# VH-VL binders against q9umr5: the designs that were tried, part 249

Target 1, 268 residues: q9umr5
Amino acid sequence: SYKPVIVVHGLFDSSYSFRHLLEYINETHPGTVVTVLDLFDGRESLRPLWEQVQGFREAVVPIMAKAPQGVHLICYSQGGLVCRALLSVMDDHNVDSFISLSSPQMGQYGDTDYLKWLFPTSMRSNLYRICYSPWGQEFSICNYWHDPHHDDLYLNASSFLALINGERDHPNATVWRKNFLRVGHLVLIGGPDDGVITPWQSSFFGFYDANETVLEMEEQLVYLRDSFGLKTLLARGAIVRCPMAGISHTAWHSNRTLYETCIEPWLS
Short names: E, the ipSAE of ESMFold2; O, the ipSAE of OpenDDE; V2, 0.75 times the mean of E and O plus 0.25 times the DockQ between their complexes.

## First folded at step 10 (VH-VL; framework fv_mavrilimumab)

Design gh6 (at its last fold request DockQ between E and O 0.97; V2 from the best seeds 0.83)
Fold by ESMFold2, look of step 10:
Structure gh6 (fold): chain C 268 residues (1-268), chain A 123 residues (1-123), chain B 111 residues (1-111)
Amino acid sequence: as target 1 above (268 residues)
Amino acid sequence: QVQLVQSGAEVKKPGASVKVSCKVSGYTLTELSIHWVRQAPGKGLEWMGGFDPEDGEPVYAQRFQGRVTMTEDTSTDTAYMELSSLRSEDTAVYYCATVSYDWETGRYSFDYWGQGTMVTVSS
Amino acid sequence: QSVLTQPPSVSGAPGQRVTISCTGSSSNIGAGFNVHWYQQLPGTAPKLLIYGNSNRPSGVPDRFSGSKSGTSASLAITGLQAEDEADYYCQSYDTSLSGWVFGGGTKLTVL
């Protein structure tokens, strides 16, 4: 009787990384069909996010078709951006709970080990030179790179984040907003000890202003203009915020207390 | 290259314990996760446990919980599997294998195997 | 009994194509966990043949291929050769057992 659960992984993940989350779901919701989408693993997770959205869309269609009463999404890290784009581009999705597990929903502006590996001579202050180029936009990391000190370059160059946020005009903006608003609940999970998502409040649609002061979701222009539906969702009580301290980026899907507090209640 | 060399064959009586070693060369135990798989004569492969490649904690298959201990000595790059309260049905070849992450494919696999250690339990 | 079901034996003539099935459930292959394949020649340790559903390690001939669909996986061997005669095992992770699981094995006979 439980709705199927679809899991979308993040950067350099594998389905094995979600074994504990799946075990928790099996214990608390026996009989629930849970599928970790086994796509864009490893290096393929660096493919352009629109390419990933297309591939994940093809994978979720048959699952949703077999579950007319609805499905839930649990989307981790980069996967949360894939899922938000899915909710926008799918005219007939039947997602009840969209659970965003430590995802950089307003973007990323931080030095990380994987960024040092990919761009070894770069720092966050100069990555905009790479990311805000056509070549840079071929990497998923650059699709959600959000440099608060180069907003004009971000708005012009972003092929993904600025579009799904409605920060740049495009012919599908109205339809994408309509589609996104069909979700039952948006569950936002993250915390200050994540260590990777920068600022960590990006998981709650917060982000830096030009002085690197964090503005919360309700202070963001995309919220105030309701450009993709956040204000509407909050007004109807569909946004759930579940912050938790003490969890590092790779531990969100293996922490039992986090699962019981922030995930379990939404897996109807 | 990565090589796993296991200790020699053992003959044990029921109720005894056995400790099989697995010496790693070409890598260090801080870089690799060692798992143990056994195979009874004429039977298939059975996973026993190992060190989780993501969190580094030992995990044991439920049927061996309470009878098996898996340890490692990073100063000698040697992994150990100790099985206690031996029974005749524990007669098997015991393999160690590496479980490693391939970043290019994003996959975990049992890619390097030791030669196997025959443990015979007879009265 | 094994969680992953394989046929106990398969046979084929040299040059033929054979497949070996591996049937799991919603707690393993169906949950999205990878399938790995091992070849075991008599008296030797298993050797990784296919990992992550379809990837071949260096040194494995391209006539070996793997695929996964739904709750099942398949190993295909084309251009069957005498040296392919061995036991073949599939492997995945299972959330109900909280551990790695192997299929029961398939003996391939080349006639």
Scores: ipSAE 0.721, ipTM 0.878, lowest interface PAE 1.5, mean pLDDT 92
Fold by OpenDDE, fold request of step 11:
Structure gh6 (fold): chain C 268 residues (1-268), chain A 123 residues (1-123), chain B 111 residues (1-111)
Amino acid sequence: as target 1 above (268 residues)
Amino acid sequence: QVQLVQSGAEVKKPGASVKVSCKVSGYTLTELSIHWVRQAPGKGLEWMGGFDPEDGEPVYAQRFQGRVTMTEDTSTDTAYMELSSLRSEDTAVYYCATVSYDWETGRYSFDYWGQGTMVTVSS
Amino acid sequence: QSVLTQPPSVSGAPGQRVTISCTGSSSNIGAGFNVHWYQQLPGTAPKLLIYGNSNRPSGVPDRFSGSKSGTSASLAITGLQAEDEADYYCQSYDTSLSGWVFGGGTKLTVL
């Protein structure tokens, strides 16, 4: 039998948004128990990511317990960060494949419709004033806001991304790294035509330097320092990078070709 | 608020086609996703299909695929459902309904319904 | 017969609490898709009663409540009133059918 698949949604998503993904899985892997976790939907997806991590943890623990052979995680957009954090804090997770589906794994620094909606009078260049404030960090989007021009603020004020990345020292860094390394495979999916994740390379742990030059994963300090295990995972062949062009952000979970190429191989 | 006004009752022969209209007001058709649900006399609700609220593409229930066509005229804010090869079993009240997204809860639901159109198929 | 299973009928006296169950499967409710409830008064079109498992649209009294657990959902009506006599339908999305599905409906009789 196939391992259960747990789907974690992104910002403002509905379980309905993943209907095609579930249909693909049902068709190609019949009998697979697939569950979209119906938590923190809509406006609630703006709640602090650590709160979301706790909520999702409560939901996945029973599923994992019933699946001694392991489970697969498909985590979309913001959900990818939730899942990474989840795997970092859980010392007993049994995740075989962690599929990060177009997630801003290295953070977000771009003007998106979501940002415009939340902060209509603010551009990305000014969001550091909001996002790196205590009240700003009460919003999920700010939890992974990564301003390359205000690195000090990011490192000191980011209550989520900087911590799970091990960019800021904290007492759980070693343990979180150990926990995260329990994952069988880290499947990173994203692409240049996403239109939301900025830069799109963030889905592959690439990101801007101070000059807004995109550096690859291997050039990032988190990799070089192996602060949360990326270097170790890569070394043991546990990281899969699956870039695909021609896919918009809202289509990653609803594209058959993408599913067959980047997702399906890791559901067996 | 959204109002859905459907066309009048239809009487058709077996093998014929019927086209039911649903005129929307309060909002433009481009802002709405229209779906169709029918109900045979004394029976339950049956989803027939509609326009997907996320990608705007028409989707049909498997049972009606090849026999139903759903279209929209944005100039008149009218949605249409055409059912061909009518059978006696197609005798039912046909409803159009809007499927809308609630951003607060992240839910899609059939929030507004037309008054229904009775379609009778008889020899 | 219906993908979602409801009791064909329930009854209660005014002021009582009644519940209507909606049993699905791993391809719909159990997959995480939301459950909606509709009220259909005799001779009228269905009306959205509960959406997203437990949310009430504007105008729906708080004596109507919905819940979801596992592969099932439930509609609860407290303080039953004569005007509540109607047919009630649950609805969800089913991946095996690639479409929306309704329960068979439950006729609620107020005694």
Scores: ipSAE 0.921, ipTM 0.952, lowest interface PAE 0.5, mean pLDDT 96
ESMFold2 (binder alone), look of step 10: mean pLDDT 89; pTM 0.921
OpenDDE, look of step 10: ipSAE 0.917; ipTM 0.951
ESMFold2, fold request of step 11: ipSAE 0.645, 0.542, 0.649; ipTM 0.857, 0.821, 0.858
ESMFold2 (binder alone), fold request of step 11: mean pLDDT 89, 89, 88; pTM 0.918, 0.920, 0.918
OpenDDE, fold request of step 11: ipSAE 0.919, 0.919; ipTM 0.951, 0.952

Design gh7 (at its last look DockQ between E and O 0.95; V2 from the best seeds 0.84)
Fold by ESMFold2, look of step 10:
Structure gh7 (fold): chain C 268 residues (1-268), chain A 123 residues (1-123), chain B 111 residues (1-111)
Amino acid sequence: as target 1 above (268 residues)
Amino acid sequence: QVQLVQSGAEVKKPGASVKVSCKVSGYTLTELSIHWVRQAPGKGLEWMGGFDPEDGEPVYAQRFQGRVTMTEDTSTDTAYMELSSLRSEDTAVYYCATVSYDWETGRYSFDYWGQGTMVTVSS
Amino acid sequence: QSVLTQPPSVSGAPGQRVTISCTGSSSNIGAGFNVHWYQQLPGTAPKLLIYGHSNRPSGVPDRFSGSKSGTSASLAITGLQAEDEADYYCQSYDSSLSGWVFGGGTKLTVL
């Protein structure tokens, strides 16, 4: 009786990491078919995001076909960007709830421990030199790197985020917006103690201006221009904002209170 | 190289407790998660519990809840499994194993195993 | 009574290909949890043979391969050799039991 749930993981994830989320769903919605897509795991999560979108698209098609009444997406961290792209490129998606679990939806501008493994001599202030090059755009992290101090470079070089945000013109922008707007609900989850997503308000489509002052979603040009449908979706009452303090980046899918408050109500 | 050395065989009466040790070398317990698996004579493998590799808290298989306690002593790099209220069905070889993350593949698996500890419960 | 079902035995002649199945459910393999395979020689501890469905640890011959489809997984052994005679166990995680689960084991006999 419950719609199937598809889980899309983030950077360097394992399906095991979602065990608690799956347990919560089984307890509250018994009989629900839940699938964590086991693609692009580990180091493969660094592959270009458009490549990941294509692979995840192939995986979700048969699940959606078997569920004509619709599916739900729970998409974590980097996975939330994959899912937003899926909703744009799929003419035939039947997603009711898109649950974005601490995802850098407006991009990332912050140092992380795993960036030491990739770029040990770089910091957030100089990563634009790498990320806004064709070589850098072959890494998923750079596909959503958003340096507020080099916005012209971001707009010209981003092969992914600037396109799915409608910040750079492309021939499919109108079709992508139409497809995205077919989603039933957009549930945005994140919080100030995440420790990885920078600014944490990126999970709610907030982001830095040139002075590193956070502008909230309603102050962003992409919202004001309604470039991919955020203003329309908010006016429709389809955007749910569910912030929660006290949760670190790797704990969003293993916190019972977060699940009960922000996720459970949307798993019809 | 990681090596797990377990304590010697035990013979116990029904109703008693047994505590099996697992000494880790080549790594420290602050870097590894130890899980316990048993095998009754002529039977298959059965997961009992261990320290979760992501949050470091003990988790126990439902079947053993209330009878098993798993602890570790990081000063000696030794993990312990204590099983209480023993019954004849608890006669088995008890293994410790590491659960580790391979960042290249994104996989958690049971990589290294101890030699096993035979526990016999007889009246 | 295992939630992961394996045939109790398989056999093959040297040089042949054999497969060992591991059938789970929507709460384990079907949910996307990884499948691991272990080889156990008599009187010894299990040894990791295949992890994450198809990954081979260092020192395991490429004659061993694994795959997963839907709620099931398979271990394949090509070029069967006498030294392959052992018990083989599959393993996954199960969200309804909140724990790791093993198959019942398969005894491989080399004829």
Scores: ipSAE 0.699, ipTM 0.874, lowest interface PAE 1.6, mean pLDDT 91
Fold by OpenDDE, look of step 10:
Structure gh7 (fold): chain C 268 residues (1-268), chain A 123 residues (1-123), chain B 111 residues (1-111)
Amino acid sequence: as target 1 above (268 residues)
Amino acid sequence: QVQLVQSGAEVKKPGASVKVSCKVSGYTLTELSIHWVRQAPGKGLEWMGGFDPEDGEPVYAQRFQGRVTMTEDTSTDTAYMELSSLRSEDTAVYYCATVSYDWETGRYSFDYWGQGTMVTVSS
Amino acid sequence: QSVLTQPPSVSGAPGQRVTISCTGSSSNIGAGFNVHWYQQLPGTAPKLLIYGHSNRPSGVPDRFSGSKSGTSASLAITGLQAEDEADYYCQSYDSSLSGWVFGGGTKLTVL
């Protein structure tokens, strides 16, 4: 039998948004129990990510308990960060494949439709004033806002991304790394035509330096320091990078070719 | 608020086709996703198909694929459902409905319904 | 034969509480797809009563409530009134059928 699949959504998603993904899984892996976690939908997806992590944790624990052979996580967009944090705080998770589907794993720094909607009077260059404030960090988007021009503010004010990345020292860093390293495979999916994740390389733990030059995962301090286990995972062959062009952000979960190429192989 | 007004009752013979219209008001058709649901006399509701609220593509229930066509005329804010090769079991009230997304809750639902169109198929 | 299973009928006296169950499967309610409820008065079109398991549209009294657990959902009506006599349908999306699905409907009689 196939291992259960747990799906975690992104901003303003509905379980309906993943209908095609479930259809693909049902077709190609009949009998697979797939659960889209119906938590923090719509406006609630703007709640602090740590709150979301706690909620999703409560939802996945019973599923994992019923699947002693392991489960797979498919986590889309913002959900990918939620899942990474989830796996960091859970010392007893049994995740075989963690599929990060177009997630801003290394953060977000770009003017997108989401930003315009939420912050109509703010440009990306000035969003740090909001996001790195106490009230700004009450919004999920700000929890992974990563301004390359204000690294000091990011490191000190980011209550989520900087912590799960181990970029700011905290007492749980070692344990979180240990927990995250329990994952069997980390499947990173994204692409240059996403249009939302900025830079798109963030889905692969690439990100801007101070000159807004995109550096790859292996050039990131979090990798070099192995602060949360990326270097270790890569060394053991546990990281899979699956870039694909021609896919917009809202289509990653609804593209058959993408599914067959980047997702299906890891649903064993 | 959205209002859906459907065309009048139809009587058709087996093998014929019927085309039911659904005129939208309150909002433009381009802002809505129209779906169709039918109900045989004394029976339950059956989803036939509609336009996907996320990608705008028409989707049909497997049972009706190849026999149903759903179209839209944005100039008149009217949606159409055409069912061909009619059978006696196609006798039913046909409803158009809007499928809308609520951003607060992240839910899609059939929030507005037309008054229904009775289609009778008899020899 | 409906994908979602409802009792064919329920009844209650005015002022009583009644519940209507909607039993699905792992491909619809159990998969995390939302459950909606519709009220259909005799000779009228269905009306959205509950959306997303437990949300009430404007105009729907709070005596109507919805819940979900596992592969099933439930509609509860408290303070039953004569005007509540109608057919009630649950609805969800089914990934195995690639489409929306309704329950068989429940006829509620107010005694």
Scores: ipSAE 0.915, ipTM 0.950, lowest interface PAE 0.5, mean pLDDT 95
ESMFold2 (binder alone), look of step 10: mean pLDDT 88; pTM 0.913

Design gh8 (at its last look DockQ between E and O 0.79; V2 from the best seeds 0.82)
Fold by ESMFold2, look of step 10:
Structure gh8 (fold): chain C 268 residues (1-268), chain A 123 residues (1-123), chain B 111 residues (1-111)
Amino acid sequence: as target 1 above (268 residues)
Amino acid sequence: QVQLVQSGAEVKKPGASVKVSCKVSGYTLTELSIHWVRQAPGKGLEWMGGFDPEDGEPVYAQRFQGRVTMTEDTSTDTAYMELSSLRSEDTAVYYCATVSYDWYTGRYSFDYWGQGTMVTVSS
Amino acid sequence: QSVLTQPPSVSGAPGQRVTISCTGSSSNIGAGFHVSWYQQLPGTAPKLLIYGNSNRPSGVPDRFSGSKSGTSASLAITGLQAEDEADYYCQSYDTSLSGWVFGGGTKLTVL
């Protein structure tokens, strides 16, 4: 029998957008209980990420309790950051596969249509003025905004990403690392043609240096310091990297080849 | 305001085909997806198919697969549903409806409906 | 049998509260798909009443409310009025059928 699968959606999403992914799972793994968490849909996905983490935590607890052998998480886009925080704050999670589907795990530094809609006079080069203010941190997208040219402001102002990365000292860092390390596998999915995640290597814990040169995961300070467990997970053989070209941001959960290659093998 | 105006009632013999039209005004077919729902006399609503609001591909309910074709003419903003091999059980009111979504709200529904087209299948 | 199960009828007196249930399964409501509700007055097309589990479109009174829990959803009507006498349908998406599904409908009678 297959472990239950919990799906956490991204920014401006609905559960309907995952219908093809759920159909693929039903076809290849019949009898699998799959739940797309029906919380913070559409514009509610702009609520502070810590509020979303709290709400999603309440939703996953009963699912995990009914599945003592474990569950899998498939977490798309912004949802991948919610899930990583869940794995850190839950000392009793039983997640086997954490599948991060084109998520901005090291942050976002790119102009998007919804950023233009929210902040029509802003561009990525000046958005730090909004996002690294107390007002800006009340929006989820600013919670993981990562301006490589204003790293001191990021480290000081980020209420979410800098904390879950262990880039700023906090009293729960050791416990969060321990909790995160209880995951069985971390499956990283993304690709160069995504068009939204910027740099796309953020889905693999890569990110820009000050010259906008991408440093891969193993070159990042958070990896080298093992601040939340990436180096430990890699040493265990628990990190799976599954890049795929030719997939746009809204198509990751509706591409059968991507599912069969990168997702299906991890839904034990 | 979106309005959907359907073609008039049809009487057909078993084995024939029927083609119902749905004219859209207030929006264009490039901005919305048309689905078809039928209702037999005294019975409930039954989804038949339509164009998916997110990827724009036609999808048909399993029980109509092979008997139904849904098309759109964007030059006239008119959607069509053709049902073939008619049986007396196909006697129903056929509705067109919009299924709308946007990435901004993340919501979907059958929000605007045509007035319905009665199709009677009798010998 | 309907994929989404509704009681065939419910009734209430003017001014009272009525609840209409919609029971699905793990392949539809239980998978996290949103529930919509439609009101159909005799001889007319259905009208959207609730979408996204609990959202009211413009012009729908706030005495109509929707909720979802587990594999089931509920429509509540408070302050019942004679004009509320109609058929009510729930609707969701189903992955086993790969399509949209409606409940069998509930006839509301205002006594």
Scores: ipSAE 0.738, ipTM 0.879, lowest interface PAE 1.4, mean pLDDT 91
Fold by OpenDDE, look of step 10:
Structure gh8 (fold): chain C 268 residues (1-268), chain A 123 residues (1-123), chain B 111 residues (1-111)
Amino acid sequence: as target 1 above (268 residues)
Amino acid sequence: QVQLVQSGAEVKKPGASVKVSCKVSGYTLTELSIHWVRQAPGKGLEWMGGFDPEDGEPVYAQRFQGRVTMTEDTSTDTAYMELSSLRSEDTAVYYCATVSYDWYTGRYSFDYWGQGTMVTVSS
Amino acid sequence: QSVLTQPPSVSGAPGQRVTISCTGSSSNIGAGFHVSWYQQLPGTAPKLLIYGNSNRPSGVPDRFSGSKSGTSASLAITGLQAEDEADYYCQSYDTSLSGWVFGGGTKLTVL
């Protein structure tokens, strides 16, 4: 039998948004129990990510308990960060494949439709004033806002991304790393035509330096320091990078070719 | 508020086709996703298909694939459902409805319905 | 016969509480898809009553409530009134059929 698949959504998503993904899984892996977690939908997806992590944790625990052989996580967009944090705080998770589907794993720094909608009077260059404030960090988007020009503010004010990345020292860093390393495979999916994740390489733990030059995962301090286990995962062949062009952000979960190429192989 | 006004009752012979219209008001057709649901006399509701609220593409229930065509005329804000190769089992009231997304809750629903169009198929 | 299973009928006296169940499967309700409920008065088109498992549209009294658990959903009506006599349908999305699905409907009789 196939391992259960748990789907975690992104901003303003509905379970309906993942209908095609579930249909693909049902077609190619009949009998697979797939569950889209119906939590923090709509405007609730703007709630602090740590709150979301706690909620999703409560939802996945019973699923994992019923699947002693392990489960797969498919986590889309913002959901990918939620899942990474989830796996960091859970010392007893049994996740085989963690599929990060176009997630801003290394953060977000770009003017997107989401930003324009939420912050109509703010540009990305000024969003640090909002996001790195106490009230700004009450919004999920700000929890992974990563301003390369204000690294000091990011490191000190980011209540989520900087912590799960181990970029800011905290007492749980070692344990979180240990927990995250329990994952069987980390499947990173994204692409240059996403249009939302900025830079798109963030889905692969690439990101801007101070000059807005995109550096790859292996050039990131979090990798070099192995702060949360990326270097270790790569060394043991546990990281899969699956870039694909021609896919917009809202289509990653509904593209058959993408599914067959980047997702299906890891639903064993 | 959205209002859906459907065309009048139809009587058709087996093998014929019927085309039911649904005129939208309150909002433009381009702002809405129209779906069709039918109900045989004394029976339950059956989804036939509609325009996907996320990608705008027409989607049909498997049962009606190849026999139903759903179209839209944005100039008149009218949606159409054409069902071909009619059978006696197709006798039913056909409803158009809007499928809307509520960003506040993150939910989809069939929130507005037409008055229904009775289609009778008899020899 | 319907993908979503409802009791064919329920009844209650005015003022009472009645519950209508909607039993699905892992391919619809159990997969995380939301459940909506519709009220259909005799000779009329269906009306949205509950959406997204437990949300009420404007104009729907709070005596109507919805819930979801596992592969099933439930509609509860408190303070039953004569005007509540109608057919009620649950609705969700089913991945096995790649489409929206309705329950078989429940006839509610107010005694």
Scores: ipSAE 0.919, ipTM 0.951, lowest interface PAE 0.5, mean pLDDT 96
ESMFold2 (binder alone), look of step 10: mean pLDDT 89; pTM 0.927

